# Designs tried in a protein design chat: VHH binders against F-actin-capping protein subunit alpha. Part 36

Target 1, 308 residues: F-actin-capping protein subunit alpha, of Arabidopsis thaliana (Mouse-ear cress) (o82631)
Amino acid sequence: MADEEDELLETELSYDQKKEIAKWFFLNAPAGEINYVAKDLKAVLSDEEVYNEAAMEAFPVYNKTHMICLEMPSGAGDVIVSSYSEINENEYLDPRTAQVAIVDHVKQICTKVRPANDEELPSLYIEEYRYALDAEIQRYVSESYPKGMSAVNCVKGKDNEGPGSDFELVVIITAMRLSPQNFCNGSWRSVWNIDFQDESQVLDIKGKLQVGAHYFEEGNVELDAKKDFQDSTIFQSADDCAIAIANIIRHHETEYLASLEVAYSKLPDNTFKDLRRKLPVTRTLFPWQNTLQFSLTREVEKELGLGK
Short names: E, the ipSAE of ESMFold2; O, the ipSAE of OpenDDE; V2, 0.75 times the mean of E and O plus 0.25 times the DockQ between their complexes.

## First folded at step 19 (VHH; framework vhh_8h63_2)

Design i6 (from i2 with A97T; at its last look DockQ between E and O 0.56; V2 from the best seeds 0.56)
Fold by OpenDDE, look of step 19:
Structure i6 (fold): chain B 308 residues (1-308), chain A 124 residues (1-124)
Amino acid sequence: as target 1 above (308 residues)
Amino acid sequence: ELQLVESGGGLVQAGGSLTVSCAASGFTFSTYAMAWSRQAPGKERELVATITSGGDTYYADTVKGRFTISRDNAKNTLYLQMNSLKPEDTAMYYCATSSPLWRIIEQGREYDYWGQGTQVTVSG
């Protein structure tokens, strides 16, 4: 009875397959943990080229999606990396300070800062509304999200020099907390699109909120909660609009958080164990253990077929 | 900036009563959960009482029935009414709070912000 040792020919993954898997790991890294993933991938991947290419492709997407905050050099302040602040692939506008940050995405650092060009900034008319809104949002964020950051970007109609045309402002709010002592990392992201409609004299407001958390004390548990909102208010003065918008945002975000608190307070401990991320290839649960590095390494090895 | 300032501590005889208060500023008080903790000399800090933004209250077993936590949102003030005080209640009492977001994420395990404390001494 010839024990046909089915030599599972560990089919070596192709370059493209490895790259895609690596990208997946990068893109699906929990908030604030992409560098851990990077470290593990670098250790596991035998091909530096694959790693570099995957990183180059994934980090920009990750950074914008997670709206990471970077410190600009020379005390110029902080910039939120997002699609809404993006001038180009490596340059991001801080409208508050009228500066542009040059970003190394893979290193997650602002390498340089330059003044924004006039063409990159909104008109005085738009700036009035942006500035007013920014001030109210900053106040709100400071009171509601410790260590939170916010920005207000004009994404449409920035060249409008007065009434008569529509324009759009986007409020982005981000807050992250790394709490390794509690074996959890968490993040808040909210994006509010405000469409200032001149003809109708209405502000159309759309919000997208996301709460993320990664728990890694006894395994890998992820919280990923999202909610969309829609609201409207009257087109008024810059100051009045700012107040109205901020109140709307405050209202919806506060209610959402309250609802989450209730929802999660009722969840048994066991339920959290089921909220594990599945790996794309094997659909197995990704073990986020306290030794994140070790666990990730093993899983990366497994997925990449580099183990054994 | 978020600030918590405790007051009302002092010396009280066993069996007596004392109310400590915490003045809060720099955050939306009404949406934050608040708590009192205490730390006795040589002991670890312990949670004494909590009050949610909704007004639900929780107490440590050691103080249950004797202490009452309350809040006045209009005044941004947290209170701890302590009755039937015991020498074992001698401690520095701290006001604490955490943001709604982090409470959700951390499942209320820890508070993020603390005041400087107010000393409560119960003499036997």
Scores: ipSAE 0.566, ipTM 0.786, lowest interface PAE 0.9, mean pLDDT 87
Fold by ESMFold2, look of step 19:
Structure i6 (fold): chain B 308 residues (1-308), chain A 124 residues (1-124)
Amino acid sequence: as target 1 above (308 residues)
Amino acid sequence: ELQLVESGGGLVQAGGSLTVSCAASGFTFSTYAMAWSRQAPGKERELVATITSGGDTYYADTVKGRFTISRDNAKNTLYLQMNSLKPEDTAMYYCATSSPLWRIIEQGREYDYWGQGTQVTVSG
C-alpha cells in the first residue's frame, strides 16, 4: 500500500488512474480513520474534481461496510448506516424511533430526519419480535461494549401479518474507540442474521464477527480478524425468542473474545510492549521494531485455527 | 446501568491497615478487568493496582508489597487491602473497569468507567 502512495506522488497519472487510487485508499482506511485519509488525499491530489468524485464514490461504501453511527438532529439518538437499514443510498431507517435519517456520506452527518412511512416499517406482528429482541440486545451491549451501538432490522418478511411465513431479523452491534494517546484505534462489528422459519418452527442464527485494530506508535500494525458462527433455537414467543437469541449471541461473542485474548497472549513477547512504550534513557534507546513487517492478523488467525 | 460504588475509606493511623471495596453492577463482572487508582490533593491520578478477569495482578512500585488487590466474582466486588499505610497514601481511591474487548485491544492502558471514589486519610 505504501507503494501505491509512492506511485501517486511520483508518476504522472491520468484522471481515472488518480481517481481509482484515491478510492482504494478511502476504501481501505482503518475504522474511524477515513477522514484522516481524506485530508491527506486532498493535499496530495491538488485536483479538487478528482478528490470529490473519488470521495463521492467511496464514502457510501465505506460508511455502510463499517456501519458508522451518526447523531440524528434534535437529540433523537443515533442511526446506524448499513445495508440492512438502507432505504436508498442517502436514507437509512432507524427502526427504534421509526424515523428515516437523511445522510451526507462524504461529510458523515445526518442532515435531517423524516418519519418512516408504513411500507418502510414491519407489520405489528413482526414488530413484536423486533422490539423484544432490540430490548435484550441493548441490555447485552450496554453490559459488554462501552459506548457500543446496536440495531435490529427486519430484512425479510416485514409485511407478514401473523404466523405462516418466514421472516428475518438482523442484529448489528458496533463499537469503536480512537485512542491516539495510546497510539491505537480499535473496532468491533458483529452482524447476526436470525431466520425465523415458520414451517420447521426453528430459528436459524448466523453470526459474522469482525475485530479491527490499528497500532501506530513506531510503524503500522493492523489487525482484521473475522469469525463466523452458526446456531439455532426453537421458535417461541417474541419475548422468549429475544432472550434465547441474546443468550446465544452473548455466548459466542464472549467465547470469541476469550479466544482472541489467548491468541494475543501467544504473540512474540515484545510486540505491544515495545510498540507502545517509550523508555526514557539518557545513553541508550529502547529498541523499536518496524511493525510494517509484522502481521498481527496472521498470528491471531494462526492461534484461532483460521487457515493462515 | 453500569455502576461502581467504593466504600471502606476513612481515617487510619500510619502503619495501620485498611480495606476498601468496590461494589459493581450493570455488567458481567467476571469478564472485566478491574483496577484501583488514587489521586492525592494537587497531584495527578496514579494507577495503584490491577486485576484481570483470570486473577492476575499488577501493582505500582509505590505500593508493591504493601497492597493487595482481589476480586470476588460471586459478590461482584473488588477489594484493595492496604497494609503499612503511610501519610503519602492519603488520597481519594477510585475503582475502574475495563471491558474484555478494549482490555485486549488496548492492553489495559485505558479504563471504561470510574467510580466516584472513597477517601483514605493516613495520619502521622
Scores: ipSAE 0.546, ipTM 0.727, lowest interface PAE 1.4, mean pLDDT 83
ESMFold2 (binder alone), look of step 19: mean pLDDT 82; pTM 0.830

## First folded at step 20 (VHH; framework vhh_8h63_2)

Design l1 (from i1 with Y58N; at its last read DockQ between E and O 0.62; V2 from the best seeds 0.70)
Fold by OpenDDE, fold request of step 22:
Structure l1 (fold): chain B 308 residues (1-308), chain A 124 residues (1-124)
Amino acid sequence: as target 1 above (308 residues)
Amino acid sequence: ELQLVESGGGLVQAGGSLTVSCAASGFTFSSYAMGWSRQAPGKERELVATITSGGDTNYADTVKGRFTISRDNAKNTLYLQMNSLKPEDTAMYYCAASSPLWRIIEQGREYDYWGQGTQVTVSG
């Protein structure tokens, strides 16, 4: 009885397959942890070309999605990397300082800063509204999110020189904290689209909130909570609009966080601690994504078929 | 700028009472959880009392039944009423604030802001 040594021909993954797997790991890295993933991938892939190509493709997407904040050179301030501030693939507008940050996505650094061109900036009319809103949002963020950052970008109607046409501002708020001593990393992201409707004299306000956390004390558990909101207010002066919008944002975000706190308080005392452990996939009722393997390296090895 | 300023500390005889206060500014006080910690000479800092934004309170076993934490949101002020004081209560008392976001994520393990402290000395 010839023991058919099932030569499981470990079919070597193709270049494209390896790249796609690597990209997936980059894109799904928890907030603030993409460099850890990068380290693990580099160690496991043993293919620099695949790694580099995957990184070049994934990091820009990751950076914008997670709205990372980068320090601009020479004390020029900070810039939030997002699709709402994007001029091109490597340049991002800071409307507050009227500067453009040149970004190395893979290194996650601002390498240079230049003044914004006139065509890259909103009109004086739009800037009045943007500036007022930015001031109120900055105050709100400073009072609500330790080390939080915000930006207000015009995404539509930036060339409007006065009333008569619609325009849209986007408020982005981001906060991130790495807490290795507590074996957790966390993040907050909120995006508020404000549609200034001239004809109806109404502001249509839509918010998307996201809380993320990665717990890695005894396991690998990710929290991903999202909530959408809609509200409206009347179109008024720039200052009045700014106050009204900020109040709406404050209200909804405060209520959302309060609701989350209540939800967590209802959990058994040890439940949260237990959630820091690898949860069975069947406990999917919690907005926790169970990653089967504690070690990213092991996961990468598994996916790449490199595990003996 | 965010500030926590403690006051009300002093010298008190054993068995006496004292109230310390913390004036908060620069953040939305009503949304934050607040707490008191203390540090005695040569000892580690210990949590004494906490109060949530909703008013729920917790106390260390060493002070339970003697200390009362409270807050006045209208005045942005946190209080710690200390009764039946003991020499062992001698310490620098610190006010602390925890933001809603990080309190949720870190499950109250970290405070975001701390005051400079007020000294409480209980004579035997």
Scores: ipSAE 0.828, ipTM 0.910, lowest interface PAE 0.5, mean pLDDT 89
Fold by ESMFold2, last read:
Structure l1 (fold): chain B 308 residues (1-308), chain A 124 residues (1-124)
Amino acid sequence: as target 1 above (308 residues)
Amino acid sequence: ELQLVESGGGLVQAGGSLTVSCAASGFTFSSYAMGWSRQAPGKERELVATITSGGDTNYADTVKGRFTISRDNAKNTLYLQMNSLKPEDTAMYYCAASSPLWRIIEQGREYDYWGQGTQVTVSG
């Protein structure tokens, strides 16, 4: 029969298996909590090379999907790390200031900035639309998302010199709040793709929204809710397009938040009772083969169907 | 520029009445939940009254039946009518606003914006 020691060794995880499991934990860290996950992984992974490789592979993906905001040196404001602003693996365009932020993904810092070169910026024609939209979105975000951040990037047709060809702008809106005193962390991420269609003279507008919440008073409760939107408007001047697009975004996001509030009000009475006590949270340890979590996502998404 | 500016505070006799107001700007007032908090010298801040964007109100037990919160969305103004005032009501009264997103996620535990306050002093 099999030797007990040999059977244990046969089931031992390989270097690559350990790395992929570690990456899974990094990539599934709640918004704003990846460094807490990193500390726990360091404690359980004896091999620092497994940890280092997993972190180097996971942090760039995590940072872009969460659209993290990094403070740029010299008081230049913040840059949003996203796939839409990516020049290369470690360089991200801030179109508002025409600068490129150089980032260290694992440390989550912007180490320096450089001026964007002409090839990295849109044409003057496209910039008129991008700039006008950025201004209207900044106003909307300042009114609606305390300490929220936004960016507008051109993702298609940046070199168009005038009418005659399609182009595409992407609006990013992000807000994050870590509230350890209330045992709650939350995030908002919305991405709006605006396809400026020359032949039809119509803007095709598609939105994707993601709301995250992590409640860690007396347990571990997570929300990860997503919603897609579709709309359109006519192709007008840069200023009129900006106003119309911002109004469409405001309408859909406001309506979604109203629906989310209704969904929260319909949660079972005891959902938050344990969260209201001030007793310490008992956290699960990292099991390499399984994870136990409680999720509000199914309950909230069911109620969000009321916002169809 | 987002601002919450309180006014209407002052000195009143015990048993008297006073209305304080809060003028708001720089955010979509009708979408925000609003509230009044107070802080007496040497005490922690106490949430006194709240009103949702839809007009639903809630009151601390210490003021229920005596205080009325209301809002005028056309004037972007929040009010607190205080009746049957007691010396214990002496405090700095602060206007507060909570955005839809964080109101939902934080379940009303925090407010996003606060005014500078208006002093209410009740003599006995």
Scores: ipSAE 0.650, ipTM 0.800, lowest interface PAE 1.0, mean pLDDT 84
ESMFold2, look of step 20: ipSAE 0.617; ipTM 0.763
ESMFold2 (binder alone), look of step 20: mean pLDDT 80; pTM 0.802
OpenDDE, look of step 20: ipSAE 0.578; ipTM 0.804
ESMFold2, fold request of step 22: ipSAE 0.578, 0.609, 0.586; ipTM 0.742, 0.791, 0.755
ESMFold2 (binder alone), fold request of step 22: mean pLDDT 80, 80, 80; pTM 0.795, 0.796, 0.794
OpenDDE, fold request of step 22: ipSAE 0.810, 0.732; ipTM 0.901, 0.869
ESMFold2, last read: ipSAE 0.604, 0.536; ipTM 0.788, 0.734
ESMFold2 (binder alone), last read: mean pLDDT 78, 80, 80; pTM 0.789, 0.797, 0.797
OpenDDE, last read: ipSAE 0.777, 0.742, 0.800; ipTM 0.886, 0.873, 0.896

Design l2 (from i1 with E110D; at its last look DockQ between E and O 0.63; V2 from the best seeds 0.59)
Fold by OpenDDE, look of step 20:
Structure l2 (fold): chain B 308 residues (1-308), chain A 124 residues (1-124)
Amino acid sequence: as target 1 above (308 residues)
Amino acid sequence: ELQLVESGGGLVQAGGSLTVSCAASGFTFSSYAMGWSRQAPGKERELVATITSGGDTYYADTVKGRFTISRDNAKNTLYLQMNSLKPEDTAMYYCAASSPLWRIIEQGRDYDYWGQGTQVTVSG
């Protein structure tokens, strides 16, 4: 009776499967932690090609989603990498300085900077509104978000040379709080779309706010809070619009943060433990082990089937 | 630029009272949680009192019942009234501010900004 040793053919993950798993880890990296993930993936993945391809695909998405800030060379300032500032896959506009940053997404660096051409910039008419708004938003952000960054981009109607047509400005605010010594990292992201409607003489304002935090002292816990807002104000002068918009943004963001503070301050410790990351392959919640430090490497190995 | 400037420190006899103040600028004072910490020579910095943007107050056990934290949002000023002072209260007292964002992320464990401090000395 030949004991057919069912050689459990450990089905090696295919190239595509590995890539997808790697991409998932990149894309789901907490704010400011993608490079840690990269390091772990690189160590675990025996295939450099898989790693590189996954990184090339995931980093641009991650960078734009997280609205990372990059320093431009030669003291030219900082640029926020976002879909709203994107000229192409590797070029991002800083409207404040009228410069375009060339970005290496995987390295998360600005490699070059060039002046924006006229076609990439808004008209003088639009720039008046953009500039005014940018000034107010900068003031607000400086007063509200430690080390926060902001940008105001024109996303529609940039060629409007005067009244008579609609245009849209987008306010982007990003702030990160990295505190690895306290085993936590967090981020704030807000996007405000302001639709300047000439015919109705109304500004339609839509906001998307997101707070993220990663706690990794005793496990892997993520806080992810999102809120959408809608508001409106009247179409006025550039300065008046700027003030009005900034006040609206301030109001909603301040209230939202306050509400979150209260909400999460009252949460039992056990509630946070339930905010576990779902594993991509098993679709199970990350096991909470009373370990002092979460090992991402172990998680990656497990997902890639490399952990015996 | 955010600034916190403490004042009111000095020498006080045991059993005496002292009020220290902190003038805040460069941020939306009313939206921030404010606090006092102190550091005695050779000791770690310790939280003394916190007042949230909502006005809730928290005190260290060592000062509870003796110290009162308060704020005047109109004046952007934080206060710490210290009564029944003891030699053990001798320390540099620091004003601190915490953004709502940071409070959420760190669960109120730290502050974003600190002043330069004001020295309080209690003579036994």
Scores: ipSAE 0.543, ipTM 0.764, lowest interface PAE 0.9, mean pLDDT 88
Fold by ESMFold2, look of step 20:
Structure l2 (fold): chain B 308 residues (1-308), chain A 124 residues (1-124)
Amino acid sequence: as target 1 above (308 residues)
Amino acid sequence: ELQLVESGGGLVQAGGSLTVSCAASGFTFSSYAMGWSRQAPGKERELVATITSGGDTYYADTVKGRFTISRDNAKNTLYLQMNSLKPEDTAMYYCAASSPLWRIIEQGRDYDYWGQGTQVTVSG
């Protein structure tokens, strides 16, 4: 069975078929590489309308899924585009500055900012927890992820005026590095959901960690490794909660990275060498998945005991 | 604030010895791989020695047997003991650090952080 790209090369397709194929390529672009995919698609598609519609539909999904970071105008820092910060399709809350970033998804730029409305922000009570946690997470990220970015959003219970009701904060940590000179691009994404449970006086903590890598020296090799964690701690003051949560996050992410390093050391000696020697060598970063590409994801997940 | 601060550079006669050190702060020192690089005037930067978080070492051929890299995780300090110095060892010596994530992904090809350097001058 031919993949969607092979089918396109052999037969003339309808407008809608071309659009769905183009969207598939956009949505499956490796972290940081969607614009290379866009360049390639623009070069091969004869119908600019197909391209434009596919891009308009795919980029918002891609940007939120990869939690891309966009520089806000006037040196206001960066905003993380995610479902956790989403006001609407084109507006994303930066809780650290209480600003809303207006985003052009296809261009991947923040065109302007506006102050957040009161209903877009958490109550003073919740903000004390969010602010304290944000400070501890920024410290952890600065120590652990070179040029890493983080955000803490309230996603549930933001109108709670004091003790007595549950609320939920989400910690996002991202780091991305494009290293074309080393023929390697990589990314880190972690999301931690912190459920502050008033009745039980417990914080329920769930983490999802994801590492992406694309190696394109003499071939194409992709990694997409994921790991889930669950933990808990005592519901305490804002400052004490922030310290405890950050320590839990640091522990799990450090342990996962140690495990990933072990998994890398167990990769077969000849897997990359034989595969790379037999594949076409290109400087194009466009990911031609489901062809002759080798996937590190399967090998790393096997060593980590993850995956299905 | 992350910092790598080198010290101990100076002038030494050919055949002599010198120890340079690097004080690190602002990151989890024990988890990072560390290294020394050098750059002579008009030359490209050259990796001299590395040490993993677990203590395994690597040396460039030009310094092997003469230089020793070590780390003290309790003091967050990296050292380079240089013996049998030659005039061609004259350079600015830089401390470097590689984070766990990027060390793994980039397979140790790059360092994330660099110090400002300490000058070592060998006369003879």
Scores: ipSAE 0.618, ipTM 0.779, lowest interface PAE 1.1, mean pLDDT 84
ESMFold2 (binder alone), look of step 20: mean pLDDT 81; pTM 0.814

Design l3 (from i1 with S31T G35S; at its last look DockQ between E and O 0.38; V2 from the best seeds 0.00; counts 0 for: unsure alone 64.7 < 65)
Fold by ESMFold2, look of step 20:
Structure l3 (fold): chain B 308 residues (1-308), chain A 124 residues (1-124)
Amino acid sequence: as target 1 above (308 residues)
Amino acid sequence: ELQLVESGGGLVQAGGSLTVSCAASGFTFSTYAMSWSRQAPGKERELVATITSGGDTYYADTVKGRFTISRDNAKNTLYLQMNSLKPEDTAMYYCAASSPLWRIIEQGREYDYWGQGTQVTVSG
């Protein structure tokens, strides 16, 4: 019946319908699992051209959405593939090394690198802020996310040569772990937009945090926990801004993870938390925390000296 | 530099007491869950005790009532106080740490960092 069902599907659908269905499966693959989905799709599709075209269209979108990390040749470190680093479909800027990574999306490899052109890099003024922030974020990530990766990109105002105009930096933090021995795969993605406002001399900070997990022991459970944050601080020197921003990010991410861990305490108790691993994980999204919204109000008062 | 360094192991007579320590650096100690595990010759490694970032403790049945795990976040140090020691407690004792993210996702099944171990030998 499986063979007949597969054959009926192939004879009842057009080329374009099959392609769009295959793309849907690729784009909805859990973090780190797109190649398993690819293997399954190749097994059920008879037309290799449908598969190849769907993969070539889906992998670039998947890779950018999940902000995958690829090792650059010759020990140059890793590049994060994202819409924030994209020069074109196959080229991604690594501002830390001032290199452009050339990517094969379907193979998920960086095939070569080239030096970035001057016009692809931010001005020296912006780079001072980007570099200082990158250093503080790398320190934070190394302490908090084993094998985690980070990047800081300028997304607006890269040609500013000094004060007088707003600019925007984006902090990306990613971590992914495949644990087939524990029948789970997990991911962390956080994106922090920092709007450096010249007129008000305030940094507007917005964060989007996302935790993904796929549990496949005795069944399939996918969890997707998301949290948004808003905060601010004063516009200072590059070094002082970097420290303040990193502290804000550390505070919010630590608080969020602490709240997520509390949800684990609601599992049936035993002598050790290890026993909880044997229970099927039900899909549960814990409630959004609102405590850091009050931090925005308090932070503005502190930064401006109001209420003191 | 990410490190866990155990110390305080040694030879002790049955019925005696010993404290082993684990000095941690290169990560945010206060947010990590910490554990002690042990491995005797010819046996599988076994979890002895765990302490969460919030201070909750868990013990293996074989050591409950005799061992106490504790942490000093100001000194980035994990401790295991072992009382009423028995010859079967003889093992290499390992310090381990798990990050908040992966402890949650992997449900405490894995540890991100391990020390090199300190030998505890209990003679009769």
Scores: ipSAE 0.622, ipTM 0.826, lowest interface PAE 1.5, mean pLDDT 83
Fold by OpenDDE, look of step 20:
Structure l3 (fold): chain B 308 residues (1-308), chain A 124 residues (1-124)
Amino acid sequence: as target 1 above (308 residues)
Amino acid sequence: ELQLVESGGGLVQAGGSLTVSCAASGFTFSTYAMSWSRQAPGKERELVATITSGGDTYYADTVKGRFTISRDNAKNTLYLQMNSLKPEDTAMYYCAASSPLWRIIEQGREYDYWGQGTQVTVSG
């Protein structure tokens, strides 16, 4: 009676499975922490090819989603990496300085900068509105978000040379707070789409706000709050529109932050413990550990089936 | 540029009163929580008083009943009225501001901006 020792063939994850898992970790890295994830993945993944491929696929998405800010070479300023500033997969427009940043997504650096082509820039007519709005938004952001960054991009109608057609500007605001000494990192992201409607003479304004926080003092807790807004104002001069839009944005964002503060102040301590990161494979919540050290290594190992 | 500028410090006799002020600029003062901290020579910086954007006030036990924190949003100014001063109150007094975003993220653990401080000396 040959006891067929069912060698539970620990089915090694396939290349694709490993890649997908790695991608998941990259994509779900908290704001400002993707490099920590990268480090951990490198340590755990025995396959450099898998790592590289996963990184190449995930970092661009991550960078745009998180609207990371990169310093352009030679003091040319900063550029926000976003879908709204994207010329192509590796080039991003800074409309304020009319420069295009060439980005290495995996390294998260701007490797080169070039002047924007005329075709990449909005018309003078649109630029008037964009510029005015940008000025007001910069002021707002400086007053409201420590180390915040903003950009105003034209996403539609950039070639409009005058009244008669619609155009769309997008305001992006990003602020990140890294506080590893306090075992927390957080971020603010807001995107405001402003549809300038010529026929109706109305500005349709849609906002998407997101606050993220990662707490890793006693575990792995992630806070993710999102809110959408809609508002409108009248189509006026560039300056007046800028003021109106900025005020609308200020109002909604200020109120939202206030509401969040109140909401979270009332939450029991245990509620935060429930906001644990879900694991990609098991889709279970990351266990709360009473450790003062944040480590993704164990999570990665577990998901990759490498950790016993 | 965001600035916090403290003023009003000086020499005062024990039992005396003094008001220090902090002038704020470059940020939306009304939405920020403000605080006073102090640091005596050879000692760690300690939180003295906090006032929220909503006007709620909190005090350290060492100053409770003697100190009053207040704010004038119209003037972008923070105040600390100090009564019944003691030699132990001798310190550099610092004004600090905390943004709404940071308060949410760090639960008020840190402040975004600090002034240069004003010296308060209480003689016995």
Scores: ipSAE 0.633, ipTM 0.830, lowest interface PAE 0.8, mean pLDDT 87
ESMFold2 (binder alone), look of step 20: mean pLDDT 79; pTM 0.789

